VH-VL binders against Uncharacterized FAD-binding protein C1783.01. Designs and how they scored, part 3

Target 1, 263 residues: Uncharacterized FAD-binding protein C1783.01, of Schizosaccharomyces pombe (q9us28r162to424)
Amino acid sequence: YGIFAAPILDVRVLTNPGAVKRTYNLCLDISKYPLLEGKDWKIGGSFGIMPPNSDAEVLHLAHLLKIPQHELYVTKVLRTNGGRWPTIWGEDKPRCLYTSLYHIFKWCSDFISKPPTKSLIRLLAEHTLNPVEKSVLLALSDFRQDESYCRICTQSCVTLPDILEAFPSCHPPVDHLISALPQLMPRWYSISNDPSLANKRLEMAFTVQEYHSPNGQSRTGICTGFLEDLALAFLKARHDGSLANKKFTVPMFRGVQQNPFAK

## First folded at step 4 (VH-VL; framework fv_ozuriftamab)

Design s16 (from o08 with heavy chain Y104F)
Fold by ESMFold2-Fast, scan of step 4:
Structure s16 (fold): chain C 263 residues (1-263), chain A 122 residues (1-122), chain B 106 residues (1-106)
Amino acid sequence: as target 1 above (263 residues)
Amino acid sequence: EVQLVQSGAEVKKPGESLRISCKGSGYTFTEYYMHWVRQAPGQGLEWMGGISPNSGGTGYNQKFKGRVTISADKSISTAYLQWSSLKASDTAMYYCARSYDLGFEQSWFDPWGQGTLVTVSS
Amino acid sequence: AIQLTQSPSSLSASVGDRVTITCSATQSLSYMHWYLQKPGQSPQLLIYLGSDRASGVPDRFSGSGSGTDFTLKISRVEAEDVGVYYCMQSLQYPWTFGQGTKVEIK
């Protein structure tokens, strides 16, 4: 609850020609934010953004897990176990959710912003058929082997898809995997204008975080990468005259006082 | 309570001048655009034009450009629609409406004034 | 100018009926706004940005569509829903309205 799809009204590229870092300003429409008048909107205040995994990332993970596209979108009853089962916000009480694997992977699971935990790697090892591959995963998951884990996983910015690609005999059951994946958490941004003095527009600036994968590929941070993709799509649509046919929204919320997801 | 209150009904002869008004209350007048919408007897709605009370900038439907003047007095939170010389074809109900103009098709009218009936005859 | 054409131009419904009004634009739009003008009253906002209900508008009203075709639906029409419904676009000046759909209750 509380997540609002804020339309993008404008995008400005703040990156100077020749600069290494790419920086953007987004102007968001908060005029329709629920109970807008009761909110503490001010310059220097913060708000959260819930960055989804991209469709490309979700489909790639599904491919690696051998999940057919049609099964991704089937609504299933998922029983929560007080925050252990995937929920939209890590509920601490058991309940039933009606959702799809697509929704869980896109909005609820963090499988790209940080390396898999040792416990998750252990789960992967238990479902790996090739003995050589299994031995490597077991070694990485060993609680006594912090140096190997740090060097191979943490310092090299390894993700779950990276491991599944590197260990093709690894076939974890999807339900066991999703119970072991960390929840996707919001990222916090500063309000760069005073929306209460304007026409209910919120402005924010962000700089794209970039790093290299184990294979030397360039990667972006989950939230800044998501925001850059939206910014570039918006700018392209403005350039080719198709803005009228498209909606660009940022999933956001105000209310840093308490965790809006915990209960 | 956000409210737009318009001036009362007018009965005029062709060639006469007229100015009708729309007073906003319950909000910061300069933070919103004000528009005029015309409805001829038994007809639909037609946008005439609008104004930014803060800047004084105006926009007009080409059909009405040069025939009417839209203005605003921010000191009394009032917008105006004015004719220098009325014609019988100006007989219509005239509404003022407040808008947010956020661009990208994100402009709508809320609230609307109660309307001012202008009758021009003989 | 973007021209909006509504269908039907008028309809008569019984309380409890489902009413569907369509609005077709001469060029592609992301959003359509909908207004209701009750007899003897000024227009009032029903739906904005395609599907968002205005404050105080009952759940029975819904908006949908994209591109050139948009719809306004009333799931179970009530006697108080009598009036003329207008769609509106704000992509290009002049902003334009559909010709209106008159809804009468039997």
Scores: ipSAE 0.000, ipTM 0.379, lowest interface PAE 17.8, mean pLDDT 81

Design s18 (from o08 with heavy chain Q106E)
Fold by ESMFold2-Fast, scan of step 4:
Structure s18 (fold): chain C 263 residues (1-263), chain A 122 residues (1-122), chain B 106 residues (1-106)
Amino acid sequence: as target 1 above (263 residues)
Amino acid sequence: EVQLVQSGAEVKKPGESLRISCKGSGYTFTEYYMHWVRQAPGQGLEWMGGISPNSGGTGYNQKFKGRVTISADKSISTAYLQWSSLKASDTAMYYCARSYDLGYEESWFDPWGQGTLVTVSS
Amino acid sequence: AIQLTQSPSSLSASVGDRVTITCSATQSLSYMHWYLQKPGQSPQLLIYLGSDRASGVPDRFSGSGSGTDFTLKISRVEAEDVGVYYCMQSLQYPWTFGQGTKVEIK
């Protein structure tokens, strides 16, 4: 699928005062969407959104990996030594890519929505100098210690940045890390109106998903957090009169089934 | 342009019912939440609850839940705060305030109504 | 509930003085909002989202802070600035206000 930057035309807050969960409605302009043969917009149909990692999250990861700012944005030849290569299309073949680390971390790598795999933790352990830190990571990556992994990583919603902060002597090579990171996948939403009858405007509603880190920090789901940030920025620009000078877009594509990138 | 106009002062006896109002003008009433804020004599501000005029959904400060009812009539851009049985402790200034509810910490009150003084005495 | 504590509870200033009011929260916040209630009037918005000035609010008013400590500053206080100042949080329900800081002009 080709990703289309759909302009936000309107945002409505649907959350009731005192509600536990926050809910929003977005009105998107699809008048410029390149409609290919056989693609129709209708109520009850679906479309995908490609949620990027926030710039703050990408810069934080780069800082933890000690990647200089100039290196982050430079187009490089990146190659795998076999195995899964992170792409937005779910490619699994070894290859050489001309891209930036920024692009890979922002659009192609899922280092926030799920805990690092045991294989990734083993990789981190191999590049950890402090023997106490290394022994903890080796224990977490051991196939025989599912209880510890589940309790510490899965149930506590630990992310890769969490581990890098907790184990400051861990310095994995970026190429090895990229090969081990899971791919960032689209999220699917329902069309709540008939865009063809509504002058090519697409309406969608979403509820923000929240959880807490091991240290009690509030975190949001990757896609719903991204959409809430856009919604809040749009509403602020409307309030302060700067909407005409700003553009807010949702990276989306028309789909007929859930998660077409999942093989 | 954007204004909230509240109903006039009320003097009531304990046990009586009361409904006070807040009328919005100069904006699309259903695009914003409306809240009620209480100020007891000589005291500070306390959030009582609010309503989404679009959905009719309400939320209350637990301290006031069951003691008051918040409602709205979007056809006349008016929100209401109602008591079925007033108590002397309900004596206070009551303000309505529109929220720019942008979600997740990005909500504030602007504008505020002029206030309705409710006095409950025997 | 998130409790907000203002300091000082009251102060007296001369025209032209710098006034500083602090608001401390029991939980970390990204934003604090500030209101002024002039004698006999309803509250009015001064600062929202930590540092943004409301429409019509003079440049002498500024807000700052993050985490648990937030500050409202008046660079050169004027006679019309008399009243009670309130901070407010909207991170979680119930939304709460500080106890208020009364500012009197000598």
Scores: ipSAE 0.000, ipTM 0.472, lowest interface PAE 13.0, mean pLDDT 82

Design s19 (from o08 with heavy chain Q106L)
Fold by ESMFold2-Fast, scan of step 4:
Structure s19 (fold): chain C 263 residues (1-263), chain A 122 residues (1-122), chain B 106 residues (1-106)
Amino acid sequence: as target 1 above (263 residues)
Amino acid sequence: EVQLVQSGAEVKKPGESLRISCKGSGYTFTEYYMHWVRQAPGQGLEWMGGISPNSGGTGYNQKFKGRVTISADKSISTAYLQWSSLKASDTAMYYCARSYDLGYELSWFDPWGQGTLVTVSS
Amino acid sequence: AIQLTQSPSSLSASVGDRVTITCSATQSLSYMHWYLQKPGQSPQLLIYLGSDRASGVPDRFSGSGSGTDFTLKISRVEAEDVGVYYCMQSLQYPWTFGQGTKVEIK
């Protein structure tokens, strides 16, 4: 269990002309995966991918929080007492971390894939100056108002940036915000080939997930969007003839979760 | 050299069937998608649909769905556009075009066939 | 469907003039593709991925833009540049073209 940067060997577009959703196949090189075991890499098995937030999403959040770009990349020392700031997936031992706000937002914070929790909305309300805006956020964060939260936030796929845009008088302190943001979690994918028969190559298929906000804008899922960006960059490099000079990798690991229908 | 060669001009009456063709050469036919683009007299370009020759999977612009059939024969590197019953409104220039279908916005038409003029009149 | 609107619908230019054609999309795009259809000929690729020139296309042609507004420029138009120019999006099906911009040379 460490995170392995698996090289992309090939990408195929599986989307037929006219299809509603976009689908891709990735072929990954697992020949150098630590502690490679054939039984762990069988059809019906699963593996985790640690998706980052896109640079565009991170910069947009930083803009909404009024963080200067130069400050975003400054290394800070954080003391972890477990929980929020693991250095390895699943690790919960106290230590000192040397990192930047950019790294925290990109790799450690989930502000896109789920609506803000009620506790996060409460934090936002406490730092909202307009009384009308504050009253709306307080109502959404009330533990007894699950119906309003579900309808407005969950069903409408509202994100933290959406709330910050909708409530312009909301100015949470960055240190309080990062302590309250949910942690980015891995996504699980099925192995679509038998790597023992395919010389230590792992194949996976994925379909891009899209969400539509109430303002008419669309966004992609964190992991499927990340994988699509990598797939398109790989395909462009192959088309341009620059593939040999570039490296594309997927941050992945073999976890404890096992497909109960494994063959 | 990569080239698309289309069948010749057709003059038909309403109600008649028609199949026009587009033959690819100079590349691996099954590695690219083939599309059909319509241009009515004096009008602009309109995407009709496309096919993956490898899988046989097709997709259509809703405006043309059910009115035409797109198919391909990979053994002779040829794609087809077919009407079971032509209408006067089908009078147009029809182009085939290969797509570099690299996914999400990374897809464009190159090359294009020379076009097949279809005239349907009573 | 994503609708593309070109401006102007037509223009007349003299050899050596700078020509600018714009294409506006109803949804945000990263890339626009441009085609030229010369009189009596099939369309041919000019620009793909917003700003990349197709093989054999002279450097007087350039593309730019992002979001909803894209531009095709001809720095010094030549007589051989007559025809109808089309923008195209491939973000989602159905793929759509602009209505075309007719360029005539005096």
Scores: ipSAE 0.045, ipTM 0.585, lowest interface PAE 7.7, mean pLDDT 83

Design s20 (from o08 with heavy chain Q106Y)
Fold by ESMFold2-Fast, scan of step 4:
Structure s20 (fold): chain C 263 residues (1-263), chain A 122 residues (1-122), chain B 106 residues (1-106)
Amino acid sequence: as target 1 above (263 residues)
Amino acid sequence: EVQLVQSGAEVKKPGESLRISCKGSGYTFTEYYMHWVRQAPGQGLEWMGGISPNSGGTGYNQKFKGRVTISADKSISTAYLQWSSLKASDTAMYYCARSYDLGYEYSWFDPWGQGTLVTVSS
Amino acid sequence: AIQLTQSPSSLSASVGDRVTITCSATQSLSYMHWYLQKPGQSPQLLIYLGSDRASGVPDRFSGSGSGTDFTLKISRVEAEDVGVYYCMQSLQYPWTFGQGTKVEIK
């Protein structure tokens, strides 16, 4: 039944003064969730959230790929001879896709939460013109050199944009890149209240995941970072009195109960 | 009108105990954090610590941890800063300040109390 | 702890002058908050989240900057703007203030 844009009704910061980790509670309105029956929403159940890539991250990737801003938003037919195009989680991957590069990068492709796979790095190497840069990428993609890959990519939390910045002679065709990018996956959260009550509200708590880039910059997890941005924007709007003129929503869908035989 | 009203000036001797107060009005007391900021004579501002009146949870600047206690009574919308044994170096202006509980960099002080001058001398 | 250094430490301006105060942080920040402490008064919020003006603050006050360098500007200073200006970060505990910039009017 697809992804539902659940309105945020309230945000509470659960972090006490002086705490290192930031923790939030979101209160979501599920009263208009399609086919909401109440019976399947219980404390201890789960639901999924589809975290989009931020606009800043999408625009940065587009810049690195030399995609003009006007081209990024154009809806067009994308076809492939033998491959499949990335889609939003839960949808079949088609051979023919009618969409924009913006939509693909924002909702369909994961280029931030994991380091590029060796196969993706190999693709990048094939489209790198500088022989020295190409040899480095080929070495990183070599299945026999796991230590270098682990040290440089996994332990340093390297992203696709990081690689494109580090190897300026790398210019992969956008079509080839998109077909090689992994699908953006949902994140699962526990229901902390019983939404079968008449008010049809869902409560969830989350703690922000934080890590450092290769250059020492602080970065957040894709889903917890997205949720924190929404929470802070909601709280700012409430503080400055503009909440009535703005709408904040969490893209979510009903999950599967962990214990199917629970009362 | 949102307002923070602090207790009056105090003159104490070293070794004495002291408790100063900050009463909030015009807003839901448990919806905001309350903080204490110190200003020594002729010096700048220094964050001492804060409290969530809703949970009772406190946090302190390590410089002051163990030397002061922050507390709050939500039934009367009042926060407290307490010393068990004052030192001459505690002579300063003490401000309470409200922060919205926003997390990350989305936290700032508004409003501030009028200040409580504490003088500790022999 | 994140240290904030303000420049200049003091300045003297005439009514109508443009005043610029800078605040440098030892760690990258997205936002800086600014306060004014008038003589004999408690501090008051001027700017929050880098560039948003607090309620009642005239539009001659503006904030800008990102990363490690932030700026507070007064486009045409008035006599009532005399006092000590402080920057503040709330990214990391302990929250810290700059050392202050004293602004005197003629």
Scores: ipSAE 0.040, ipTM 0.604, lowest interface PAE 7.6, mean pLDDT 84

Design s21 (from o08 with heavy chain Q106F)
Fold by ESMFold2-Fast, scan of step 4:
Structure s21 (fold): chain C 263 residues (1-263), chain A 122 residues (1-122), chain B 106 residues (1-106)
Amino acid sequence: as target 1 above (263 residues)
Amino acid sequence: EVQLVQSGAEVKKPGESLRISCKGSGYTFTEYYMHWVRQAPGQGLEWMGGISPNSGGTGYNQKFKGRVTISADKSISTAYLQWSSLKASDTAMYYCARSYDLGYEFSWFDPWGQGTLVTVSS
Amino acid sequence: AIQLTQSPSSLSASVGDRVTITCSATQSLSYMHWYLQKPGQSPQLLIYLGSDRASGVPDRFSGSGSGTDFTLKISRVEAEDVGVYYCMQSLQYPWTFGQGTKVEIK
């Protein structure tokens, strides 16, 4: 089923001064959600959020892949003879995909929430010209060397952009890369109120997930970071009086997963 | 039209109690934190503490903890800074300032009150 | 506590001059906030989150920096820019301000 852009009605900061974790409550307008006949929202149930990659991350990846700006936004017809489509999770796979590289990287591809797979690193190695760089990538992609992979990639939270930046002679063809990138997956959240009574608003709470990059920069989880950016933008717009001229939405869909205590 | 209006100047003697106020208008009082910032004569700005009017939760700069009490009355959109026993060293300009307390660098002061001058002398 | 040190402590500029104020932190942080206190007035927000201008602040004011070094720039100073400028960090409690930079116009 399709993704619904749920308007943000309100944002509340749940953190007291001096607290170590940042926690927010979002109130979403689900009054226009296309609810299927016989279906309803359940208190204690869950719903999915499709977190897009940030524009900054998409542009950074495009820069590292040497994609000209005009090419990034051009809509193209992509057709497969039975191969994989870079589609949004939950969407029906079309026979012919009419989209841009920007859309594919923003909504369809997961290149920042987890380290590249060994298979993807192998593809990168195959397109690396410097012999020393290539040997390192080949070693990381070796299925017999889980220790190196876990230490360097998983524990250090290495992303595809990190690898491309660290290995400047690596220039994978964009079409090969897109077919190898994992699909961006939804994150699941609990419904904090009873929306079934009014079918008008859905409340959720989230705590920002933080970690450090290989070079020591602070990073946030893809979904909680996305939601915090929206929450801050909403609060900023409320502060400067521009809320009426701006629209903040959360890309979400009704979940069917039940609270384990609902049995 | 978001404004913070503070109570008027005070002249007190050491040992006296005092409560100064900061009234918010033009916004939903419980959706923002209120902070107190001190400025001693001829010196810079110093954060004293803050309060969440919605929860009543407070945080203090250790330098002032136990010396002052921060409180708020959300029914009249007013925050307070109170001393049980003033000292000459409490002579300063006191500002209230509004913030979102979002943690980790996502907090700043806007707007600020006009300030309340407190003079403590014998 | 994170200590913020501003430089210079004071400066005198002519209308139209470019003014640069720096703020150094004892601990790495991502963002710095900047305030202006005009003579006899309360402080007012100029820049927040490093480089975002507050509502109504002219675009001649800009902020930049990361880690331990941050700068506030006025591309073409005007007479109304007289006052004391303060940097502020909100990474760690207690929140702290720099000691201030006094800007006077010749």
Scores: ipSAE 0.000, ipTM 0.472, lowest interface PAE 11.9, mean pLDDT 83

Design s22 (from o08 with heavy chain Q106D)
Fold by ESMFold2-Fast, scan of step 4:
Structure s22 (fold): chain C 263 residues (1-263), chain A 122 residues (1-122), chain B 106 residues (1-106)
Amino acid sequence: as target 1 above (263 residues)
Amino acid sequence: EVQLVQSGAEVKKPGESLRISCKGSGYTFTEYYMHWVRQAPGQGLEWMGGISPNSGGTGYNQKFKGRVTISADKSISTAYLQWSSLKASDTAMYYCARSYDLGYEDSWFDPWGQGTLVTVSS
Amino acid sequence: AIQLTQSPSSLSASVGDRVTITCSATQSLSYMHWYLQKPGQSPQLLIYLGSDRASGVPDRFSGSGSGTDFTLKISRVEAEDVGVYYCMQSLQYPWTFGQGTKVEIK
């Protein structure tokens, strides 16, 4: 398969005096990465990172969907008659998947990086019991209401959990919901060093991306937030002297550079 | 060394309760699922069910649902299989086996416990 | 439930023989896992995810197949390979095993 858990060897804080944004450098061990024939790591090249949703976000979504915690972690067969599959980027899309809802929400589904599509809102409306709530969701999902959708959902950075909180009579079947959720996409980063000279070490720099929720609450980007949490945990373990007993990894793969916002 | 150590053989009468155990060592107990597999005398292997020690979530083969209870105590890295009322048909070798949840990957069992022989006779 | 049928149910081989065991599923699977149960012992993993050898398993053991038909091969059987071989699927609940193939070595 394609995704490799690259161990973190070092973390440096690169935030300059007076800067308003936090910046970090990660040094990753790629010595065990399965190199495909004819492909090399080089400075200026790119690689992808698969950012998981945080456990807090996954548990919050499960709570809003009324999924008992024991059901969330149970491995079960998911079967669809075609359509979208709840798979990790780059994996085959089999007719049947044997996985947990936890895995799907953590690694396969994007429910926080962008607002729900009109199609997804339409699905939510179909499973909303309160007539007033249903009419609002139907209006938002109407293709003739582009300005309202843009103002309420896109410009306000509304997420699926935000909608489920705002419409408490909405109870979509979990299997229908996961089939309609967008696939979690990789984020692309530039290689900052020459790994051949660095004994199979890859260096990357990243700046934490921040935005505001509809309630004015500060939120971080899914990938940069995930990476910052790893960086801070690594630095804490180094300070505490527990680093030798812990392993921090970044789920990554060699690939073609893409800008997630280019299309 | 990663190993699973099961409780000793049991000889019981029909109607009695029983709980057998499987203790994991040499790994982080909560990072793996634990399963129970039954083997009746002279027969093949049959999956009974499993548990996530981290969440407490369980899955059962419908044939055994309601007849047995699977549980785990993560503080002592031990999983349990329990009967409230044994039947002669429960006579079998019971194995525990560990699996890793890789999500999209099919699961497999490694390692296996040494087995607990349960004999139920009237 | 997915039914797994192994063939043959039993076989007798001499040391050095090639042994082939097949496992047929009632529906398409991505992977098959294989276990060996030696007399008086617990099962042990031989092959997982169709073709990957478990730690410590000799390279004379190999797995192959896709869809509904999977094969376990022993290129040159040894005396210590005596036992019952089981295939297993974990795609659908309940997880199921084949009925077993008994391998006797003379």
Scores: ipSAE 0.000, ipTM 0.375, lowest interface PAE 20.9, mean pLDDT 80

Design s23 (from o08 with heavy chain Y100W)
Fold by ESMFold2-Fast, scan of step 4:
Structure s23 (fold): chain C 263 residues (1-263), chain A 122 residues (1-122), chain B 106 residues (1-106)
Amino acid sequence: as target 1 above (263 residues)
Amino acid sequence: EVQLVQSGAEVKKPGESLRISCKGSGYTFTEYYMHWVRQAPGQGLEWMGGISPNSGGTGYNQKFKGRVTISADKSISTAYLQWSSLKASDTAMYYCARSWDLGYEQSWFDPWGQGTLVTVSS
Amino acid sequence: AIQLTQSPSSLSASVGDRVTITCSATQSLSYMHWYLQKPGQSPQLLIYLGSDRASGVPDRFSGSGSGTDFTLKISRVEAEDVGVYYCMQSLQYPWTFGQGTKVEIK
């Protein structure tokens, strides 16, 4: 089990000239995907993609948390278990992991696809030294103030980095923050061809999801943005003749049955 | 060798219809977008619109939408720009240009056709 | 629409001079593309994706920049470099060009 790094065989831009939304087709090599006995790929079936946070976003978060870059990459012993520590997707048993803050932020923590919860905002308030800033964060975290939270955080698509920038006296301990961050989850896609006849190629299409930050900057969805960056890098390498010297892969895994109560 | 060859110069009167062409060779026609770029006498370059020969999907600069039609025939690797009723203000050099199948910010024009001069006078 | 403003609008240079042309965008961009239109000819690609030289383009041409400010440089201009230079953005439709910079050789 685990995440399979599926090589990209081809990329096609499906976006029509003049369109605002951008759409791509990816052709993935699944010839070496480990198929379980009795399982097969089906057209219209689903599969998951495990999107990482971009390096730019990880470095930006590290800067806001005042983590020196050399500390970001240091391997540490981190125990994974129920409740206290973040779990890595596909990790189902408590164990000791040898990993870095870079790895945790890139692959395990969701700090950009959802606004911080009221509980997380309260944690931030407790580590905010400026009393005016602290009072604002406490007000946002108040469970009786749903309208303010919805308007300011949810409807404005506020992220953890946005809050850390807006409240410069907020300095949460990294270990407390990691315990409070939601787990980065896979996104699901449909198989658009019938790979069962060849068991070699899987095709998928996706449309880039866009939204605006509180200050008006354009942002993309975590998975569709990741896939677009990969697609554009592949197309550039194909254009400049460097494709043979590079490898592009999509971290993916086969979808499972939707019936958890099946015998 | 990748080439775009455009149809010859045209002299027309206001109200007349016109279709000019751009034929691609040396590459797979359906793998690239084809665009039309206008240059009025003594002026700069202005994007008019483009087409995906594979899907037939078209997009237009709002300034030209409804005034021209862009189409393509992939069986003969040719793109077209058509007016149903020409105006004197349509007098310009018209270039076709291929864009890589990248879209979004990683798209540029290479190659360009030699241009078709359209003169509309009464 | 994204507006591109070039500076200068025109210049006269002597063979061997360094020429610098700038292009300013109303929105932040990752890439700028540059074209040269020689007198009586079609535009031709010089630089794409900010700094990559097109096939056949001499080493004397280089592109740089990020965000809203981009630059095209000719290290030692030659007589054949006469023409109008255009920057172009492809971030959003409609794709737009700068107004052009006319380069003349003395």
Scores: ipSAE 0.151, ipTM 0.637, lowest interface PAE 6.5, mean pLDDT 84

